# VH-VL binders against Epoxyqueuosine reductase QueH (queH): the designs that were tried, part 29

Target 1, 182 residues: Epoxyqueuosine reductase QueH (queH), of Dehalococcoides mccartyi (q3z8v0)
Amino acid sequence: MAPKLLLHGCCAHCTAYSFKYWQEQGFAVSVYWYNPNIHPFMEHQSRLEAMRKLSAEMGFELITEPSYHMAEYFKNVSANVDGRCRICFDMRLGQTAAYAAGHGYEYFSSSLFISPHQKHQDAVCSAEALAKETGVRFAYADLRKRYSDSRHITKPLDLYRQQYCGCVYSEYERFGKPNSPA
Key: E = the ipSAE of ESMFold2; O = the ipSAE of OpenDDE; V2 = 0.75 times the mean of E and O plus 0.25 times the DockQ between their complexes.

## First folded at step 23 (VH-VL; framework fv_indenebart)

Design z1 (from y3 with heavy chain D106E, light chain D57N; at its last look DockQ between E and O 0.89; V2 from the best seeds 0.00; counts 0 for: pae E 3.9 > 2)
Fold by ESMFold2, look of step 23:
Structure z1 (fold): chain C 182 residues (1-182), chain A 121 residues (1-121), chain B 115 residues (1-115)
Amino acid sequence: as target 1 above (182 residues)
Amino acid sequence: EVQLLESGGGLVQPGGSLRLSCAASGFTFSKYEMSWVRQAPGKGLEWVSDISSSGWTIYYADSVKGRFTISRDNSKNTLYLQMNSLRAEDTAVYYCARDRGLWSGEAFDIWGQGTTVTVSS
Amino acid sequence: QAVLTQPASLSASPGASASLTCTLRSGINVGTYRIYWYQQKPGSPPQYLLRYKSDSNKQQGSGVPSRFSGSKDASANAGILLISGLQSEDEADYYCMIWYSKAYVFGGGTKLTVL
């Protein structure tokens, strides 16, 4: 039997190749949706719809956390907005690791590790700490050079394309600064 | 054969420094967390420090924090412990131990033979 | 105030069973922790015996005889190492360990004597 891996899906465009990679490594992979960092709620729903379309196309199990936890996100972030990315990783990966521990997954990972994201090491450190705390193993691969392969999979599917990282802070940083596009 | 081999122990005066090494062989070192564990003469086991397989997540016992630095070089299959500001209570046999791996292994399922550190004036 | 408490010594006869306890401090629930067990003989490094969290989440060390087993006593808030069919080579120090508060923590160890 293939070992079970729970893959946190940050978005469909990052998940497509990440899922394929871990499946090719011999895991039975399920994708876990928990992204309280995506605002407003309708943006969250648009990105979730894209993930559901990808799930149907690629045939992976998609597990949706029923609790959105937007209020908890803001409570946790409000005292340290400049350091929010680590808090965001701790929430999303923490919920993923907890679900894995309670549902017979020996491994977890995330589609975050394919993104050419400036905070890659912070996400790795978050996952490593959570693996130690929960006993679930963290399956790590640096897939940033494979992002174009993920887009090759998703481009023909005409999926919703997000315009900012996900949170209202990132939306403001992109569009609300004096030098930002109108 | 899976092996861990510590080196770099010796006699040092209080306030001095030593650097311990642990050479790993027979397994994929880069896929395992690693720890240092020490044992003072006639005493029990005391965990010292742990480092993740990536080297980016590090933990220290309160008794050594700020004085000891754990590191690893995955290209050389080697774990290190830099010990500064040594005190008499740091006198112990220092073991390196393999922690959990990505695919197998459990906490401290493999131990080295140890290297002795003596801090005495 | 120790996180893990083990009795300092225990004696048992050859062929009998020894039950070694590892009691967690009040306020730390044994049910949520993986408990690791190690054997150490004089002049040698420790050796991993087994890990126990639950009957569905446990692991026997490589080459460790099945007469060594782990369990928990929730009422006593303790992990248990059971050694059945005691042999003279089982004389050793035995340590329990958990991951607690961002650190590995060992118990003080139990000296098992096989009379």
Scores: ipSAE 0.394, ipTM 0.812, lowest interface PAE 3.9, mean pLDDT 91
Fold by OpenDDE, look of step 23:
Structure z1 (fold): chain C 182 residues (1-182), chain A 121 residues (1-121), chain B 115 residues (1-115)
Amino acid sequence: as target 1 above (182 residues)
Amino acid sequence: EVQLLESGGGLVQPGGSLRLSCAASGFTFSKYEMSWVRQAPGKGLEWVSDISSSGWTIYYADSVKGRFTISRDNSKNTLYLQMNSLRAEDTAVYYCARDRGLWSGEAFDIWGQGTTVTVSS
Amino acid sequence: QAVLTQPASLSASPGASASLTCTLRSGINVGTYRIYWYQQKPGSPPQYLLRYKSDSNKQQGSGVPSRFSGSKDASANAGILLISGLQSEDEADYYCMIWYSKAYVFGGGTKLTVL
């Protein structure tokens, strides 16, 4: 029997190849949606809809956390906006690892590790720490060089595409005036 | 055969320094977290430090924080422990232990034979 | 108070069962933690025996006899290593361990004597 892996999905475009990769490594992969960092709520829903379409196309099980946890996210991030990414990773990967531990998954991972736009090392550190804490094994692969392949998979599906990580702070950094304080 | 082999132990004066090495073989070293565990003469086991497979996540026991540095070279399949400002209470057999793997393994499922560190004036 | 407490010594006869306890400090729920057990014989490094979190979450070390088993006593807030059918070769020091507060923590160890 193939070992079960819970794959955190940050977006459809990152998840596509990530899912394929871990499946090809011999895992039984389910995708977990938990992204309290994506704002506003309608952006969160647009990206979730894209994930649902991908799930239908690729045939993977999509598990969605029923709680949005927006308030909790801002409570945690507002105290340290500069360190928000690590906090974000801890929340998202923490919930993933916890869910994995409670539902018989031996491994967890994330589509975050394919994105060239993410703080890769911070995400890995978060996952490594959570693996030790929860006892769930962390399946790691640097898939940044395969990001274009993931986009290639999703290209014909005409899925919603994001222009920022989802965080309103990052949105402001992306689209706000240059050198303006957050 | 999976094997860990420690080296670098010896006699050193208080305040001195030593560097321990652990050579790993028989498994994919880069896929495993590694730890140092020590045992003072006639005493129990004490965890010293842990390093993730990537080397990016490191933990230390409070007793060695600021004095010891754990590191690894995955290209050489080697784990290191730089010990500075050594104290008499650091006298122990130091074991290298394989910690959890990314794909398999349990905490400290493999141990080396240990290397002896003696701190004495 | 130590995070993990083990009795210093325990004696049992061949063929009997020995229960080694690993008591967690008050405020630390034993149900939350994976407890690792190690055996150490004189002049040798420790050897991994087993890990126990729950009946559905346990792992036996390779080559470790089935007469070694792990469990928990919630009422005592303790992990338990049970050695059934005690043999002379089981005479050794036994250590429990957990990951707690970003550190591995060992118990003080129990010296098991087979009479």
Scores: ipSAE 0.400, ipTM 0.812, lowest interface PAE 1.4, mean pLDDT 93
ESMFold2 (binder alone), look of step 23: mean pLDDT 94; pTM 0.958

Design z2 (from z1 with heavy chain K31H S53K; at its last look DockQ between E and O 0.03; V2 from the best seeds 0.00; counts 0 for: pae E 13.8 > 2, off the site)
Fold by OpenDDE, look of step 23:
Structure z2 (fold): chain C 182 residues (1-182), chain A 121 residues (1-121), chain B 115 residues (1-115)
Amino acid sequence: as target 1 above (182 residues)
Amino acid sequence: EVQLLESGGGLVQPGGSLRLSCAASGFTFSHYEMSWVRQAPGKGLEWVSDISKSGWTIYYADSVKGRFTISRDNSKNTLYLQMNSLRAEDTAVYYCARDRGLWSGEAFDIWGQGTTVTVSS
Amino acid sequence: QAVLTQPASLSASPGASASLTCTLRSGINVGTYRIYWYQQKPGSPPQYLLRYKSDSNKQQGSGVPSRFSGSKDASANAGILLISGLQSEDEADYYCMIWYSKAYVFGGGTKLTVL
């Protein structure tokens, strides 16, 4: 029997190839949606809808965390906005690892590791630490070079596409005035 | 055959330095976390340090923090332990142990034969 | 006080069962942790025996006889290594271990003598 892997999905466009990759590595992959970092709520829902469409197209099981945890996210990052990404990774990957541990998954990973726009090393460090804490194995692959391949998979699906990680702080940094403090 | 082979042990004076190496073979080294565990003469096992597969996440025992540095070269299938400011209490057999793996294995499922470090004036 | 406490020594007769305890410090719930067990014979490195978290979450080392089993005693807040059908070759030091507070922590070890 193929080992079970829970793949955190940050977005459809990152998840597509990530899912394929881990399937090809011999895992039984389910995708886990938990992204308290995506704001506002309607943006979160738009991206979730994209994920649902991808799930239907690619045929993977999509597990959605019922709780949005927006308040918790802001509670955690408001004290350290500059360090928000690590906190964000800890929350998202932490929940993923915890879910994995509680539901018989031997491995966990994330589509975060395909994105060239993410703090890759920080995300890996987060996952590595969480693996130790939860006892669930962290499956790591640097898929940044395959990001375009993931986009190729999703391109014909006409899925909602994001322009930022989802965090309102990052949105402001991207679209706000240059050198303006958040 | 899965094997770990430690080297670099020896006699050193207090305050001195040693660098231990652990050569791994028979498995995909980069798929495993690695640890150093030591055992003082006639004493129990003491975990020293752990390093993740990528080498980006590192843990140290409080007793060696600031003095020891764990590292790895996945291209060489080698684990290292740089030991500085050595103390008498650092005298021990130092074991390289394979920690959790990507595909298989539990914590310290494979051990080397150990290399002896003696810190004495 | 130590995170993990093991009796210094234990003696048992061949064919009997030996129960080795690994008691966790007060405030640390044994139910939360994976307990690893290792066997070390004189002049040899430790050998992995098994890992036990729960009945549904346990793993036996390769080549480790089935007469070695792990369990927990919640009332005692302890991990238990049970060796049934004790054999002379089982004479060794036995260590328990957990991952706690970003560190691996070993018990002090138990010397098992087979009389």
Scores: ipSAE 0.481, ipTM 0.824, lowest interface PAE 1.1, mean pLDDT 94
Fold by ESMFold2, look of step 23:
Structure z2 (fold): chain C 182 residues (1-182), chain A 121 residues (1-121), chain B 115 residues (1-115)
Amino acid sequence: as target 1 above (182 residues)
Amino acid sequence: EVQLLESGGGLVQPGGSLRLSCAASGFTFSHYEMSWVRQAPGKGLEWVSDISKSGWTIYYADSVKGRFTISRDNSKNTLYLQMNSLRAEDTAVYYCARDRGLWSGEAFDIWGQGTTVTVSS
Amino acid sequence: QAVLTQPASLSASPGASASLTCTLRSGINVGTYRIYWYQQKPGSPPQYLLRYKSDSNKQQGSGVPSRFSGSKDASANAGILLISGLQSEDEADYYCMIWYSKAYVFGGGTKLTVL
């Protein structure tokens, strides 16, 4: 029987090729949505809807978190905003590994590992630690060279495209420049 | 000036082979996906194959799958089409076309002038 | 049944408007697809004109006059290329294209004659 892999989906645009890759490696792949880092709630819903459309197009099982857990994100991040990305990885990958452990998945991974814009090694370190803690194996591939191939799949589908990483801190970092007169 | 220049067309017998080349200039070739599109005499456009920026993801039209191989050499700014087991129905002008770039949703925004392949005995 | 169907020919008078249709096969919803349009004059390669998905998601090709525009007719399941203020140089073959089922697919083309 094909070993089961739970793939954390950070967004549709990162998930498309990541899903195909792990399926081609012989896994039975389900995609897991847990992204308490996406704010505000309407932005989270827009990205989730894009993922639901991708699921319908590609035929993968999409497992969604029953609750959004925004308050938990801020509890964990507020004391160390400059170092928040490692905490964010720990939260998202931690929930994915825990779900995998409780539901018969031998492996977990994430679409984060295709992103050219993420702190790749921090995400790898987070996943490796979580694998030891939970007993679920971490399936790793560096897919950053394949991000354009994921966009090749999603671009014709015209899915909602995010304009910042996900959190209000990243939104401010991208758009919060001082206003110019006139 | 952004340009695509095809070469390698010619007359070939059925069952024969040809290798087409497309030389790119005036843009960063490795930032773009590339396609081959063909047009039989007096007929419409038919997409043939597409290759990603890295060359890792490739798509083919059903009519050429198993017979044609697309490839690219980013160090030489060149796109290739290896055509094997050629048939009379492959007779066409073959265009290379620049596909989507890093931030572009455009498809086939730049075309070459084409190279003619004639398959007859 | 072809994925995309275009009428073989269309004629219109100088200064008038022409609406070129690109009909998707039954079961393929035009609303979810980007429709790409190309112009081809005799002896020349095709030229990209524009793409259209919705009024908020469209793009004009470089140097393409604004009198070329895209739209959709949902009831006919069709993409539309509108050419207003027709000029003699608009006489050409016009192709639509979509990405469908892991392939780019062209329509059969429409020969536009400006009388």
Scores: ipSAE 0.007, ipTM 0.524, lowest interface PAE 13.8, mean pLDDT 88
ESMFold2 (binder alone), look of step 23: mean pLDDT 93; pTM 0.955

Design z3 (from y2 with heavy chain S53K; at its last look DockQ between E and O 0.03; V2 from the best seeds 0.00; counts 0 for: pae E 12.6 > 2, placed apart)
Fold by ESMFold2, look of step 23:
Structure z3 (fold): chain C 182 residues (1-182), chain A 121 residues (1-121), chain B 115 residues (1-115)
Amino acid sequence: as target 1 above (182 residues)
Amino acid sequence: EVQLLESGGGLVQPGGSLRLSCAASGFTFSKYEMSWVRQAPGKGLEWVSDISKSGWTIYYADSVKGRFTISRDNSKNTLYLQMNSLRAEDTAVYYCARDRGLWSGEDFDYWGQGTTVTVSS
Amino acid sequence: QAVLTQPASLSASPGASASLTCTLRSGINVGTYRIYWYQQKPGSPPQYLLRYKSDSNKQQGSGVPSRFSGSKDASANAGILLISGLQSEDEADYYCMIWYSKAYVFGGGTKLTVL
């Protein structure tokens, strides 16, 4: 039988090619949604709905964690906002690895590794540590050069397009500038 | 056949340095994590350091942090341990050990014969 | 308290069974950890025997006889290595190991003597 791989899906646009890649490597791939870093709740729902549409179009199993856990995200990051990205990777990949360990998945990975906009090394370090802790194998491929292939799959689907990384800190960093009084 | 060959051990004075090497053959080196484990004379096993397949994730035992540096060269199938500021307590046989591979989860399934480091005045 | 505690020595007769324990520090739950076991004979490097997390998540080392097996005693918070049908060649030091707090941690080892 094909080995089972649980793929954390950070968004639909990163997942489309990542899913195809691991399927082509011979895995039985399920996609796991757990993204407490996405705020506000309506933004989280918009991105989740895009993932549900992608799941229907590509035919992959989508597993969603029923609890959003936004409050837990802020509890973990509020004392160290400048270092939040590693905490965020540990939360998302940790939940993915734990689910994989408890549900018969031999491997886990993430669509984070196709993103040109993420701290790639920090995400790899997080996943490697979690593999040791859980005993689930980490399947790694650097897919950053393939992000355009993922967008070629998703553009015809007219899916919701995110405008910032996910958290309210990143939203402010991208769009929030002090205005001079007029 | 999997083989691990350590070298670079010897006699050194306190405060000195040594560089250990571990030459790997019989398997795809870049698919495996690697560790150094040491054993002082008449004592038990003590893990020293671990390095991931990519070299991006590194762990050290507290007793060696800041003094030892693990590295690997996947093009040469070689693991290294640079040991600086050596102390008498670092006297041990140093083993390299193969750790978790891409498709397996067996930790330390193959060990080298070891190389002896003696730190003495 | 040490993370892993093993008795320093154990004796048993040829043909009998030996049960080697690896007790985790209070506050560390044995149920969530994979326990690795290694054998070391005098003058040789250690050799991998097996690992055990649960009956559905265990693995025997290559060439390791089936008379070596792993289990856990949850009430004692311990991993267990069982060696049945003891032979004189089983006289060795035995180490348990886990991955804990970003480090591999070995127990102190048990010297098994086959009388």
Scores: ipSAE 0.007, ipTM 0.549, lowest interface PAE 12.6, mean pLDDT 88
Fold by OpenDDE, look of step 23:
Structure z3 (fold): chain C 182 residues (1-182), chain A 121 residues (1-121), chain B 115 residues (1-115)
Amino acid sequence: as target 1 above (182 residues)
Amino acid sequence: EVQLLESGGGLVQPGGSLRLSCAASGFTFSKYEMSWVRQAPGKGLEWVSDISKSGWTIYYADSVKGRFTISRDNSKNTLYLQMNSLRAEDTAVYYCARDRGLWSGEDFDYWGQGTTVTVSS
Amino acid sequence: QAVLTQPASLSASPGASASLTCTLRSGINVGTYRIYWYQQKPGSPPQYLLRYKSDSNKQQGSGVPSRFSGSKDASANAGILLISGLQSEDEADYYCMIWYSKAYVFGGGTKLTVL
């Protein structure tokens, strides 16, 4: 039997090739949706809908965390906005690893590792620490060179396309006035 | 300065083959998707094919599927279009275009000058 | 029916405004798509002008004058390229484009003449 891998999906466009990659590596892959960092709620829902469409197209099991955990996210981030990304990774990958541990997955990973727009090393560090904490193996691959391929897979599906990582702080940094405090 | 230079065009008989090349410079070629777009004499623009950064994923227009093959060599900063079973309707100026990705706009922001392909008996 | 339809030609006077339309085929909602616009002058390759999906999702090409703008007409199911303060150098062919059904699709183009 193929080893089971739980793949955290940050968005459909990142998840597409990530899923294919781990499947081709011989894993039984399920995709896990948990992104408390995506705001507002309607943005979260739009991206989730895109993930659902991808799931239907590619035929992978999509597991959605029933809790949004928006309040918890802000509780954790508000005291350290500059360090929000690491906190975000810890929450998202932490929940993924915990779910994996509780549901018979031998490995966990994330589509975060395909995005050239993410703090890649911070995410890796987070995942490694969580692997040690939970006992679930962390499956790592640097897929940043395949980001275009992932985008090409999703392009025909006309899925919702995000303009920022999902965090309102990042949204403000991207679209707000330069050098203005959040 | 971003430059795209097409070559390989010429006169060919119906059923013949040609291989077009596009030499890229002035940017990191491997960081961009690429497309071919053609324009028949006195006609509009027609997209031909698109290729991902790695070359792993490819799309073709229905009009050229099964006959044309897009490829790339990132080590040579070159885009290719192998055209087989050429038809009269394939007569056109063929443009190489840089295709910006998801976060950059997904548009053709730079074009070459084009190379002319004429299919005639 | 073509996915994108453009008028074959349009004429306008210098200083006036020109509105170029790109009508999507029935059943294709213009609100869903990014409309890309290109300018092509005789003997030259096309040049990227701008893309427009919505007021919050638009992009102007580098070096493209601000008098070029994009919009949509939902009632007409069309993308619109507006050229304000027409200049003689704006005389060109204009093409709209979308990504549709695993392909980039161009309109037939509009020849704009500046009288």
Scores: ipSAE 0.043, ipTM 0.682, lowest interface PAE 3.0, mean pLDDT 93
ESMFold2 (binder alone), look of step 23: mean pLDDT 92; pTM 0.942

Design z4 (from y2 with heavy chain K31H S104K; at its last look DockQ between E and O 0.93; V2 from the best seeds 0.00; counts 0 for: pae E 2.8 > 2)
Fold by ESMFold2, look of step 23:
Structure z4 (fold): chain C 182 residues (1-182), chain A 121 residues (1-121), chain B 115 residues (1-115)
Amino acid sequence: as target 1 above (182 residues)
Amino acid sequence: EVQLLESGGGLVQPGGSLRLSCAASGFTFSHYEMSWVRQAPGKGLEWVSDISSSGWTIYYADSVKGRFTISRDNSKNTLYLQMNSLRAEDTAVYYCARDRGLWKGEDFDYWGQGTTVTVSS
Amino acid sequence: QAVLTQPASLSASPGASASLTCTLRSGINVGTYRIYWYQQKPGSPPQYLLRYKSDSNKQQGSGVPSRFSGSKDASANAGILLISGLQSEDEADYYCMIWYSKAYVFGGGTKLTVL
């Protein structure tokens, strides 16, 4: 029987190839949605619906955490916005590892490790610490060179296209200051 | 099969420095966390430091924090312990131990034979 | 106070069983921890025996006989190493270990004597 892996899905676009990769490595893969970093709530719901569409198209089990925890996210990051990425990884991967420990998953991982836009080392460090605390194994592969393969899978599906990384801090960083020509 | 070979032990003065190495073979070194564990003469086991498979997550025992530095070179299958500001209480046999891996293994499931560090004037 | 406490010594007869305890400090619940056990004979490094968290979450070390087993005594807040069918070669020091508060912590060890 194939070992069970719980894959945190940060978004549909990153999950498509990440799921395929771990399935090809011989795991029974379920995708776990918990992303308190996505704001506002309607943006979160739009990205979740894209993930639900991907789940239906690719045939993977999608497990959704009913608790959104937006207030806890801001409580944890507001005193250190520059360091928010590690706090965000700890929240998302922490919930994933805890669910894995409580539901018979020997392994956990995340679609975060395919993204060229994430602080890769911080995410790895977060997962490594969580694996030690929970006893669930962290299945690691650096998939950043395969990001375009994930986008090739999702492009024909016309999924909701996110316009910023996820949080309102990243939305402001991308769109918040109009530039004037000098 | 799995082999861990420590080296670099010896006699040093208090306040001196010493660098231990552990050569690993018979397994995929980069897939495993690694630790140093020491045992003073006639005493029990004391964990010293742990380093993750990536080398990016590191822990130290309070007794060595700030004086010892663990590192690894996955391209050479080698674990290191740099020991500075050595004290008499650091006198021990130092074991290299393999921790749990990505796919298999359990914490400290394989140990080297140890290398002896003696801190004396 | 010590995180893990083991009795300093224990004696048992050949063919009998020995029950080695590893008691966690008050306020640290044994139920939440993976308890690791190691055997050490004079002049040799420790050897991994087994890990126990629960009957559904345990692991026997490679080549470790099934007469070695792990359990927990919740009322005593302790991990237990049971050695049945004691043999003279089981005479050794035995250490328990947990990951606690960002550190590996060993018990003080129990010297098992087989009469």
Scores: ipSAE 0.520, ipTM 0.843, lowest interface PAE 2.8, mean pLDDT 92
Fold by OpenDDE, look of step 23:
Structure z4 (fold): chain C 182 residues (1-182), chain A 121 residues (1-121), chain B 115 residues (1-115)
Amino acid sequence: as target 1 above (182 residues)
Amino acid sequence: EVQLLESGGGLVQPGGSLRLSCAASGFTFSHYEMSWVRQAPGKGLEWVSDISSSGWTIYYADSVKGRFTISRDNSKNTLYLQMNSLRAEDTAVYYCARDRGLWKGEDFDYWGQGTTVTVSS
Amino acid sequence: QAVLTQPASLSASPGASASLTCTLRSGINVGTYRIYWYQQKPGSPPQYLLRYKSDSNKQQGSGVPSRFSGSKDASANAGILLISGLQSEDEADYYCMIWYSKAYVFGGGTKLTVL
């Protein structure tokens, strides 16, 4: 039997090739949706809908965490906005690893590792630490060079496309006025 | 066959420094976490430090924090332990141990033969 | 108080069963942790024996005889290494280990004597 891998999906456009990659590596891959960092709620839902469409198209199992955990996210990041990304990774990957451990997955990974827009090393460090804590194996691949391939897969599907990581702080940093305090 | 070979041990005065090396073979070194574990004469095992496969995540025992530095060169299949400000209580056989792999393996499923470090005036 | 406590020594007769205990400090639930066991003979490095978290989550080391098995005693908050059919070659030091609070922690070790 193929080893089971739980793949955290940050968005459809990142998940497409990531899923394909791990499947081709011989894993039985399920995609896990848990993104408390995506705000507002309607943005979260739009991205989730994109993921659902991708799931239907590519034929992977999509597991959605019932809890949004928005309040918890803000509780954790509000005191350290500059360090929010690591906290975000710890939450998202932490939940992924925990779910994996509780549901018979030997491996976990994330579509975060394909995105050139993410703090790659921080995300890896988060995953590595969580692997130690949970005992679930962290499957790592640097897929940043394949990001365009992932977009190529999703392009004909006309899926909702995000312009920021989902965090309102990042949104403000991208679209807000320069030199304005957050 | 998995092999771990430690080197660099020796006699050093308190306050001195040593650098240990562990040459790994028989497995994909870059896929495994690695650790140093030491054993004082007639005593039990004490974990010293751990490093992830990427080298980006590192842990130290409280007893060596600030004095020891673990590192690795995946291109050379080698694990290192830089030991500074050595103390008498650092006297031990130092083992290189293969830690959990990305794909397989268990924590400390393979050990080297160890290298002896003696800190004495 | 040590995170892991092992008896300093244990003696048993050939053919008997030996139970080696690894007791976790109060406040640390044994059910939460993967417990690793190692065997060390004089003049040799430690050898991996097995890992035990639960009956559905355990791993036996390569070449380790089936007479070595792991379990937990929740009431005692302890990991157990059971050696059945004790043989003379089983005389050694045995260490338990866990990953706790961002560190590997070893027990003090148990010297097993086969009489």
Scores: ipSAE 0.781, ipTM 0.903, lowest interface PAE 0.6, mean pLDDT 95
ESMFold2 (binder alone), look of step 23: mean pLDDT 92; pTM 0.941

